# Designs tried in a protein design chat: VH-VL binders against Small ribosomal subunit protein uS13 (rpsM). Part 4

Target 1, 118 residues: Small ribosomal subunit protein uS13 (rpsM), of Carsonella ruddii (q05fk2)
Amino acid sequence: MNINICGVLISKKKNIVFGLTKIYGIGYSMSLKICSKIENFKNKKFKDLTNEEKAKIENFINKINVENNLKTIIKENFKKKLNLNSYKSLRHKKKLPCRGQRTKTNAKTRKKMNHEII

## First folded at step 3 (VH-VL)

Design p4 (from c3 with heavy chain T106W; framework fv_oberotatug)
Fold by ESMFold2-Fast, scan of step 3:
Structure p4 (fold): chain C 118 residues (1-118), chain A 126 residues (1-126), chain B 107 residues (1-107)
Amino acid sequence: as target 1 above (118 residues)
Amino acid sequence: EVQLVESGGGLVKPGGSLRLSCAASGFTFSDAWMSWVRQAPGKGLEWVGRIKSETDGGTTDYAAPVQGRFTISRDDSKNTLYLQMNSLKTEDTAVYYCTTDYDILWGYYEDYFDYWGQGTLVTVSS
Amino acid sequence: DVQMTQSPSSLSASVGDRVTITCRASQSISSYLSWYQQRPGKAPNLLIYAASSLQSGVPSRFSGSGSGTDFTLTISTLQPEDFATYYCQQSYDTPYTFGQGTKVEIK
């Protein structure tokens, strides 16, 4: 059986740290950070997650996705100047929290990121 | 509850040294990035510097007026942040605040100051 | 370094008034801007982060807007506890820099 985390299907038998790395833009270090607030996360599998823990994980992933989208926009704006030295490194920042108003589009349709920035 | 408590402020003569401490509680201190911010009497806020968590490299950054004179360090075993102030000048007179730029709820770095200590006054005069 | 300029430096207002404070960055900082409130003799507290996101526990009468170089803090209906000094702060680049502050005084 699978669990749906932000549109990605992950086996419920998989450890949460390794399982979250299946999500685009989430590497091992970021997955550790996301999971660090879940009790006994190193030994916890998706089947053991509460609904509240699942919601926390999803909210954090949404924050990361918003951050990555902003970085892409900033990069494209600076590209127009033909001077990449003007671009500031924002890889570790998470300044765009998601409010979550209802829309027809979801975060999974955003496939315009050309590479992982975090 | 998150608490930050500064100590070590006082009167010191120009050219002297002083060490400030900030005792942290209510969150995982070892994960947090910490900053010092100062405010001279009747003046605005001025960022002094920051230190990253050890997992994020443990590096420090400083504002130009204190570079080479001040050192920020941390002791994660004691949940304590330090500011070592050397070669003090009269213009260093200020209330010094300990602050975290860490999202306590989500356990990740944020570069806004969501929690502040009460401040400790440093007076540099003859 | 990124220079932050606030306007006005001070203003006088009455309870119930709408108050707006502006902050301008010397270069584009995207949305890496926070607003703080400081009451006399107290430490600052965070009101707004990421230019427009309201900090948990902060009254909804506070709002932030703007991006790039021009930012605004609005208090829709001023309350007695809102008479304080307000600071903007950029976190786009180190050193982090604050505006000079705007003092909101009783008219």
Scores: ipSAE 0.000, ipTM 0.530, lowest interface PAE 11.6, mean pLDDT 78

Design p40 (from c3 with heavy chain R50F; framework fv_oberotatug)
Fold by ESMFold2-Fast, scan of step 3:
Structure p40 (fold): chain C 118 residues (1-118), chain A 126 residues (1-126), chain B 107 residues (1-107)
Amino acid sequence: as target 1 above (118 residues)
Amino acid sequence: EVQLVESGGGLVKPGGSLRLSCAASGFTFSDAWMSWVRQAPGKGLEWVGFIKSETDGGTTDYAAPVQGRFTISRDDSKNTLYLQMNSLKTEDTAVYYCTTDYDILTGYYEDYFDYWGQGTLVTVSS
Amino acid sequence: DVQMTQSPSSLSASVGDRVTITCRASQSISSYLSWYQQRPGKAPNLLIYAASSLQSGVPSRFSGSGSGTDFTLTISTLQPEDFATYYCQQSYDTPYTFGQGTKVEIK
């Protein structure tokens, strides 16, 4: 049996920390941060999650995706103000709760992004 | 191309001090957690300690045998990890390896050691 | 601290043999277990992470299994380059701890 987390089907028998790493852009360290508010998370499987805990996990993932999109928008807007052409720019699709685009960056990389470049 | 290059090993007398360096390249050093692992001649692997990225708090943790004597630090501007070893004992004789939790193939950071340096030998004897 | 015990400490094998190495944790570590290979005079190399996930670039003859306290590394068909020492390591809790190692020697 599977559970749907933000569009990704994961076996309910998987440990939640390792299972979340199946989601594109979520490495082990990010998964640990997402699961940190869930009691006994290192030993908990998806089948043992309450509906409330599942919603918390999905909300954290959505918040991370929203924050990453916002950081990208801020960087792109700053580049426009510099009147400099970027050879490559990142485009992000509008994020929906647990339906949005995934990123290739983990929590450590994301948190080092600078909102204010000026 | 991830590279970790240790240096600073050598012969020291008991009670002495020594500082090891690990020069990192090929990944975003500032985002990585870095560890030191040692291996005494003919013996197994022993974790020494780690230092988290600044984003994750920049905190350190140590194995009991080295707590209070060894200090791990980093200079992200130089992509360099350090191990300051004080009050050295003969039991500290080992090859010291620098390791990172960075996986270049996925670009993620995890708590297993995918990349290791070549090691640097520290000999503590009189 | 979580103590890791490997069995056997050493074994003799021939090319083509199936080799199994076991690792036991003193308490449940879920699937926070990695396996490393160390060839003589070389640094360790990651083989398996999360108890059963094969590291990219590692031959498929290597496999890992287990969860909780009991774990196994299997080499299905031993090759000449596989004569080495193998270590398990837990990352469930600090300090991170390794097993004592299993040396796979030529018979």
Scores: ipSAE 0.000, ipTM 0.528, lowest interface PAE 15.9, mean pLDDT 77

Design p41 (from c3 with heavy chain R50E; framework fv_oberotatug)
Fold by ESMFold2-Fast, scan of step 3:
Structure p41 (fold): chain C 118 residues (1-118), chain A 126 residues (1-126), chain B 107 residues (1-107)
Amino acid sequence: as target 1 above (118 residues)
Amino acid sequence: EVQLVESGGGLVKPGGSLRLSCAASGFTFSDAWMSWVRQAPGKGLEWVGEIKSETDGGTTDYAAPVQGRFTISRDDSKNTLYLQMNSLKTEDTAVYYCTTDYDILTGYYEDYFDYWGQGTLVTVSS
Amino acid sequence: DVQMTQSPSSLSASVGDRVTITCRASQSISSYLSWYQQRPGKAPNLLIYAASSLQSGVPSRFSGSGSGTDFTLTISTLQPEDFATYYCQQSYDTPYTFGQGTKVEIK
């Protein structure tokens, strides 16, 4: 049996640390960070994960993806400004957030994300 | 084993300056958001300010009573948090605690203080 | 700013008693509420986060409940080491604010 985390199917039998490394952009070190706030994470499998813990994991992954996309846009806009003959319209590709999570880290944004995920 | 050790407290006159340090060990300091919380003698807890991890932009936020007078900084190469206190007032007399919430962009259980240091006493008196 | 009000300011209890402490926020803070215990002369310790989640290593006699504006910390069977001051704290918005504290004293 499988669980869907941000569009990626992962076996429920896998340890959460190793399972998250299946997601693009998440290496072992990042997976450890994501899982560090979950009790007994080194021995926990996806089948043992609560809905709240799953939502927390998805929140972190989405936040990383959105922040990386924002940094990319800023760099591209800066590069464009340095060109003598800059082009007037460029479209940028953004990764889709899983479950409507947002970039901002303040408590009000987290409150809204919690309501959307529940 | 997480350890936070504050230092730099002491007696200072009103209008003076003092710098507090917090030496962190037992966790990845560079990933953690750090806060200073103070407690006046016999009184309750009061949040002073916060500094985010470099990954989260390294920004700072302060409580209104200290805004413009106190500055929080960090040196990730030394696993050390700082609080620079300027224009000290008698109302700043308190035990100052270094705290961490281990937030690594998690979003769900952010902004609670998992670990605290022992505190360092700052007394502002003539 | 979000104001946090605790009640009572102090209470007297005996070992074995059920103790209840209440915390009220001036506006809805969802479940962004933590409870801390501070023993005399010591730094605070986290007991409960996200209104109802028990911190690892904290005895099961401690529990938290509530959402929005009204929150409760319960100690089901008071032990000698529980005579301390308890604080609630909201993390819904900066500045983070604490309640005034509730001192649990021996009767």
Scores: ipSAE 0.000, ipTM 0.517, lowest interface PAE 16.3, mean pLDDT 77

Design p42 (from c3 with heavy chain D61Y; framework fv_oberotatug)
Fold by ESMFold2-Fast, scan of step 3:
Structure p42 (fold): chain C 118 residues (1-118), chain A 126 residues (1-126), chain B 107 residues (1-107)
Amino acid sequence: as target 1 above (118 residues)
Amino acid sequence: EVQLVESGGGLVKPGGSLRLSCAASGFTFSDAWMSWVRQAPGKGLEWVGRIKSETDGGTTYYAAPVQGRFTISRDDSKNTLYLQMNSLKTEDTAVYYCTTDYDILTGYYEDYFDYWGQGTLVTVSS
Amino acid sequence: DVQMTQSPSSLSASVGDRVTITCRASQSISSYLSWYQQRPGKAPNLLIYAASSLQSGVPSRFSGSGSGTDFTLTISTLQPEDFATYYCQQSYDTPYTFGQGTKVEIK
């Protein structure tokens, strides 16, 4: 069976660090950061995760997503940076919110129409 | 753009001391976790130790062969990493590399080494 | 400590060859393994992290596979610039440890 993390179904047998990289917008380094607060995280599988630990992971994902979206908005509000393109800005716009079915339903709309994440 | 430049290597007698420096540029040094890796002539790579950023506690870790003899420190105001080497042994003869275990684009630590300096040779010989 | 053993210690190959290098861990390290290339007189370069993830800018002829204790680095079609020494590194536990290296020499 699978576990639902921010709308993404991941095998419970999978290691938490590598499993989180299946979520769009989460790379290896970010997954390490998210999991770093969990005891024995490098050897932990989703099946061994407590409800508290699962909630912590989801909260960290939401926090990181919100912070990066806010940084993008702040940059865009500064007219002196008009037409600035960077690899980091592109990464922000590709991030998805930590949500269940709504994430899957509106992912394309958000990317192409509003580029907004919550 | 990222540059790491080691200095301070040289010839030293067994039991002596030497301090290596690594000047960093092109990234936010104060956010980065930094490591030292050494390589004996004609041999493989050996991780010496690491220092975390001050925001992550500034803690250090040392591999067993150097524990108690080597000290890693940093000066964020100068963007410089240090390796203080005491009680040097012939087995410490190696090229010492400064490297970052930090993803500059995301600002998160990583457990592999993206950027390396060119190394500085330490020779311990009588 | 986790011991990393590479095989072979050296090999001779020709441009166009498929080259495989293996790395074995003394205990299970999941997929916490990276591969580096070191050209003569140069510092190492990261090729692969997390056992199979290709580092940005690294040619697609390089690939990594494996999990647990047995890992492989593959160069699908060897190029002149690939004659170098290759190292695996585990990051499952501290201290981080490297394999002894595999030298890929021109035949």
Scores: ipSAE 0.636, ipTM 0.826, lowest interface PAE 1.4, mean pLDDT 85

Design p43 (from c3 with heavy chain D101G; framework fv_oberotatug)
Fold by ESMFold2-Fast, scan of step 3:
Structure p43 (fold): chain C 118 residues (1-118), chain A 126 residues (1-126), chain B 107 residues (1-107)
Amino acid sequence: as target 1 above (118 residues)
Amino acid sequence: EVQLVESGGGLVKPGGSLRLSCAASGFTFSDAWMSWVRQAPGKGLEWVGRIKSETDGGTTDYAAPVQGRFTISRDDSKNTLYLQMNSLKTEDTAVYYCTTGYDILTGYYEDYFDYWGQGTLVTVSS
Amino acid sequence: DVQMTQSPSSLSASVGDRVTITCRASQSISSYLSWYQQRPGKAPNLLIYAASSLQSGVPSRFSGSGSGTDFTLTISTLQPEDFATYYCQQSYDTPYTFGQGTKVEIK
């Protein structure tokens, strides 16, 4: 069985830290930061998550997505677009809030994740 | 660039005390969790302990061999980490490394060590 | 405490060889495992974190795999600069613990 986190279906059997890395734009360090507000987070699975804890995770992700989207808009409006290899894909791929919008993932991202969902 | 520089190593007699320092630069030290790792001559790596950021409670954890004898502390105003070593034993002879994992973009500690100092040698001998 | 056991303790290899090093945890640590390389007289360098994630700047010939209790570090095509000692480390729980190390020596 699965849980929906900001439009991404993740197996409830997954450890919360590694499961959140399945969401595009969330790497290991960011996942640790997001999960750090949850008690005993390193060994907690999504199936053990309370509704309150789930809401905390989703709210934090949404806040990060809003802040990053705003920063991108500001940079594009006031500065010349920079060609940074490490951020090229990020400029064209938005992090989405939990609003049911489609999230596009590339083949390389899918291959680096557990293939449990999409 | 992240830099860690250890100092304070030297020769000390069994039962003695020594304090190591680690000067940090290139990142927001106050947000980082810091660790000490040691390596006895010709032996493997051994984690000594860590200290969390003040924001995360400033608590410390230690490996059993040093529990009750060693104390880790920090001075965020000076970007400096300390290891106070008391009741030193010959088994404490090692190179001591200051380490941290820190994601500059997110401002959060990582649970792996991507930054290491060069180490400082502590020799406990009669 | 979580104990980490590495095998082998040492191995001899030639440039161009495929090298595998294994690490076993005394209990499940999920994927909270890192691999480090230490060259003689130098501080350790991080190679792999979260069991299989390659650290930025580390050559792609290094890879990690495994989860739970059994983990492997692979060097696909050994280079001269890879003759070093390798350590695994668990970050699942404190105290953090390292394996005893695997020394990779020239044949």
Scores: ipSAE 0.516, ipTM 0.764, lowest interface PAE 2.0, mean pLDDT 84

Design p47 (from c3 with heavy chain T99A T100R; framework fv_oberotatug)
Fold by ESMFold2-Fast, scan of step 3:
Structure p47 (fold): chain C 118 residues (1-118), chain A 126 residues (1-126), chain B 107 residues (1-107)
Amino acid sequence: as target 1 above (118 residues)
Amino acid sequence: EVQLVESGGGLVKPGGSLRLSCAASGFTFSDAWMSWVRQAPGKGLEWVGRIKSETDGGTTDYAAPVQGRFTISRDDSKNTLYLQMNSLKTEDTAVYYCARDYDILTGYYEDYFDYWGQGTLVTVSS
Amino acid sequence: DVQMTQSPSSLSASVGDRVTITCRASQSISSYLSWYQQRPGKAPNLLIYAASSLQSGVPSRFSGSGSGTDFTLTISTLQPEDFATYYCQQSYDTPYTFGQGTKVEIK
């Protein structure tokens, strides 16, 4: 049957390295980096993952998504600042959480967004 | 297994300098953020500073009491963390621990010290 | 800087007791709080991270709760090896700051 990783259903029979490539934005090289800390990852299937290992994989994926979203927000708000200096505007970008997302990353993201003035 | 081993502690006079080392093994050191934490004899824990991985910019942050006097650096080719201490004061007398602050593979969201060294004693006395 | 205050500074307890230690932040830190145990003459070890997550290998008698400014560490059934000093630590903002510590000693 299937396992849910960050909203994506992946067959439990799949090797974890190849299975993670089904997730948007994750290529083979990134999947290798994510999986490399898991013992015997090259031969491990999703059905063999512990709950702890699953949570660590999900947390790393969420980190990648947060970093990409932050880069986009910073670029957009920097451009807007060039045209709107007399009005205070705090910009918040909606974040779509993946299961296992940490509060810490959300607080860091929110803190940075709250300091952006456009 | 993860191991952190500090060295370089000793007796120094006020105004002197000392360099501490922390040898890391059992994990990919280059991916980890590292911190120094100190503890004065019979007192509580005090964060000294941190260094990010090179991938995350390799930048450093320090607690106010040591800012401008202490420098944290790393040598990823040797899996070693350093703390250069200058202009030492008697208030710097403490056991200094290195600690793993962040591991990109186990949880970038997690700002906690999951592994600690055994510590090295620095005594600043005249 | 975010200031962390722990209470009590020390407590006396017997094996089998339920022990609670509290930690208060000077401002909201969400769930960016960890708890550490330090046995005499030893380095600290991580017990709880993200306010309530139990570190792998830590006995289930340890639990953490709270968010924002008020946090608690609970030891449901104190064991002989639990006589130690406990510290909370915030990682919401730099500098990272620790509570003053709570010494749990034998009654």
Scores: ipSAE 0.000, ipTM 0.538, lowest interface PAE 13.2, mean pLDDT 79

Design p5 (from c3 with heavy chain Y108W; framework fv_oberotatug)
Fold by ESMFold2-Fast, scan of step 3:
Structure p5 (fold): chain C 118 residues (1-118), chain A 126 residues (1-126), chain B 107 residues (1-107)
Amino acid sequence: as target 1 above (118 residues)
Amino acid sequence: EVQLVESGGGLVKPGGSLRLSCAASGFTFSDAWMSWVRQAPGKGLEWVGRIKSETDGGTTDYAAPVQGRFTISRDDSKNTLYLQMNSLKTEDTAVYYCTTDYDILTGWYEDYFDYWGQGTLVTVSS
Amino acid sequence: DVQMTQSPSSLSASVGDRVTITCRASQSISSYLSWYQQRPGKAPNLLIYAASSLQSGVPSRFSGSGSGTDFTLTISTLQPEDFATYYCQQSYDTPYTFGQGTKVEIK
């Protein structure tokens, strides 16, 4: 028994916090942030999710991916300016596939793993 | 820059009352879950209690030693957290820290304490 | 309540040493475990969350491991600023509980 979250099949018997870490780019901290608005999330399994709760989780993953990509572009442009390279403009970002990040979302000083983002 | 500044500590007699304040800045306080943690002189850390954001129900949880005597509240219009301490005992003597697990970038709960204030000393003695 | 026990309660070490501190939970807490450092006269600061995830800005010489009931904090090459007290904390269930602390002192 599996559930499909953003294209990834996860056992319905898994706790939602730990189960989301199966999605490439989603670590425990990011999973906690995604699950924080779900009732009884620390004890909830995927089999207990409503369709509305599943949609919320997928929307949170997409939101985090968009925010992290924007922050990465800003950091890259800042580094280029500090090194006196050409000052590249920010690129337009479209809605991304439902993928997560591997690093903690509030730990923004380290390079992010973002292999599945456009 | 996230800052938490505690105030209101002092000397109080057993059975007395005291109210601590924590002024928060540098983040969206109204979205954050806030905790109080205390540390008796020369001893370890002890969690006192927590208050959730109003959007998450504004509920409170307390450690057994303070249940029924301490009350945590918040004033989001002033970005301030409070700890009302009643029926104080000598074993309540400690530095009281204001803490948050708020993620500035996402605005979501994290269940660990990223930011701490400097602490305020409460001394309960006869 | 979940009880947290640290070992040792104190240790003496020299700059350059590998230091290992352990933390045991009275019941399984999965990976809901954080480590904090407290320097004398200062507030605690977060080092590790989710048992093994390094907090942003924390030096890579710090690492955490373990799951369930047994957890370890390792400092691979002790620096002068690392002489402090270290605490583990579980967030699996309320009340949140801390270990009693491990003081890392100069030899």
Scores: ipSAE 0.006, ipTM 0.589, lowest interface PAE 9.5, mean pLDDT 79

Design p53 (from c3 with heavy chain T106F, light chain S31Y; framework fv_oberotatug)
Fold by ESMFold2-Fast, scan of step 3:
Structure p53 (fold): chain C 118 residues (1-118), chain A 126 residues (1-126), chain B 107 residues (1-107)
Amino acid sequence: as target 1 above (118 residues)
Amino acid sequence: EVQLVESGGGLVKPGGSLRLSCAASGFTFSDAWMSWVRQAPGKGLEWVGRIKSETDGGTTDYAAPVQGRFTISRDDSKNTLYLQMNSLKTEDTAVYYCTTDYDILFGYYEDYFDYWGQGTLVTVSS
Amino acid sequence: DVQMTQSPSSLSASVGDRVTITCRASQSISYYLSWYQQRPGKAPNLLIYAASSLQSGVPSRFSGSGSGTDFTLTISTLQPEDFATYYCQQSYDTPYTFGQGTKVEIK
């Protein structure tokens, strides 16, 4: 029926690239990057994912969420006024690590533009 | 920062062979997927083929007109992409560009060409 | 193979004009379409990816729309540097294929 990807239920019939865009904070470009190492990803649906492919996707999402959360925390140190996204959506998705993924201290964290910024 | 420089073009007789090189700098070449795109004089763009990173299997894909005649390879120690062209035909006359389908910051495959070299001209004529 | 058809093959326009170029795929390619600009004597450069996403550094007067089989590139207010040839490209399947190009010429 549905598959759980980092706390989001997505129809198993959806294409993986476009299905991941349902996850808050993931646009098409980012979804494409996440799916890029999955064989035949442009035509692959969630129902066709192997356990290892699912784990790879979840690992990438977790890394992106960690980087975005760090940027958001830094911004929030300069007042709540800098976080407009919290009030533009009726629901705020919590940016937590995916189930089954262990968060370790990163020796280096890559900084990329936070797509949650308005 | 990112630079791609093609070389090796020239005049070749039909049935001849030629090897093109593309020297890459400004990114981690070994992680990148690379493509060749050509353009015949006064004509449009035509994708020739691509090569994946060694980490992603190092496999190649080709357009039908060049399948069996052209071979794409890479030397990651030299940050260089190659196109070996055999059994050249007059219709292979074109400017050949090397391109990246790779995100520099994250090191992931992308399905669009964000960096291009200046091109090198190959003329196949008797 | 997925075939890409561009129209028109060429058009004449003046600075300040709105220019529209269309691209049609022989089968549904979802959003796997990019647009490139090629100025005379230069290599192509990426303008739009994923049918509608503007590449970093590209002026906002460029926009893309469409999905499935029908796609459009729009230049809202043509500038002198926009006189060039434009190409669409599908990345839904290999081999990747380009449209034949649309030349935007001075009227």
Scores: ipSAE 0.054, ipTM 0.672, lowest interface PAE 5.7, mean pLDDT 82

Design p54 (from c3 with heavy chain T106L Y108W; framework fv_oberotatug)
Fold by ESMFold2-Fast, scan of step 3:
Structure p54 (fold): chain C 118 residues (1-118), chain A 126 residues (1-126), chain B 107 residues (1-107)
Amino acid sequence: as target 1 above (118 residues)
Amino acid sequence: EVQLVESGGGLVKPGGSLRLSCAASGFTFSDAWMSWVRQAPGKGLEWVGRIKSETDGGTTDYAAPVQGRFTISRDDSKNTLYLQMNSLKTEDTAVYYCTTDYDILLGWYEDYFDYWGQGTLVTVSS
Amino acid sequence: DVQMTQSPSSLSASVGDRVTITCRASQSISSYLSWYQQRPGKAPNLLIYAASSLQSGVPSRFSGSGSGTDFTLTISTLQPEDFATYYCQQSYDTPYTFGQGTKVEIK
């Protein structure tokens, strides 16, 4: 009843926004941003996710440069004295390999229809 | 310091029009989703509507009581949010707050209202 | 529209009391719920988001719980500055809707 997202097992009954927060370094705000590419994401559960939608989520996670985001946050926080809890959470993000799909393998695979993407 | 400052409130007659402004500072306004929330004297909070960032489509959503009469717009070059209020009714009398659905640390929209202005009073009366 | 109903509409309490306010949604909203505090003459202030996440700068005596249709805001040890009106708000669907408010008054 679990699904594997970037090495993390999440219940298929879980809402995708809240489920992604189980991945180290992904808080509510970042999960909202990741899931915003999926139609009707606020009420969607992992069990309702297509393989293509799962791939979109994993590809987005792979493309997020956590270090660059943290550097940007740190620069802003030095001026505004904002809460650094987000920095600590993101800094502790476990770097797990997501599946290597079109992004690293073969960009041309997408053009040959979905059955050859992976 | 994050600031939202509303202006443009005042007394208007039923059927009249009024334009509210909200000047934003201390964050990247162009990335933020913005809402208007109102509160009639002695009553609770009521969401009026929302405008998404231009990057996210710039679309608007409204509560049923104001649909067709109110228009939310933004000018990112001036860091200003607007509420154009037409065909005003006595039931529209309220303090109007602008608020942001924006996480300033991450630079992304949120679905909760983190920052609020001081409010501006709109009174619709003859 | 998702309707939000708070209980009670008002309550009287003393400093040091544990205060519990409930909020019910007319349909399941998962955990897309926030709580706000409004002191007389002031703009609202965010306390809790995503049903149970404490907003930065908010005292730890405030906590939120629940999911689906039933939600609770708890103030573990009421302080003088906590006498205010509290509102829940759903962000599951537009239009965003607030509860009618719960006024916490001095006993």
Scores: ipSAE 0.358, ipTM 0.723, lowest interface PAE 2.9, mean pLDDT 83

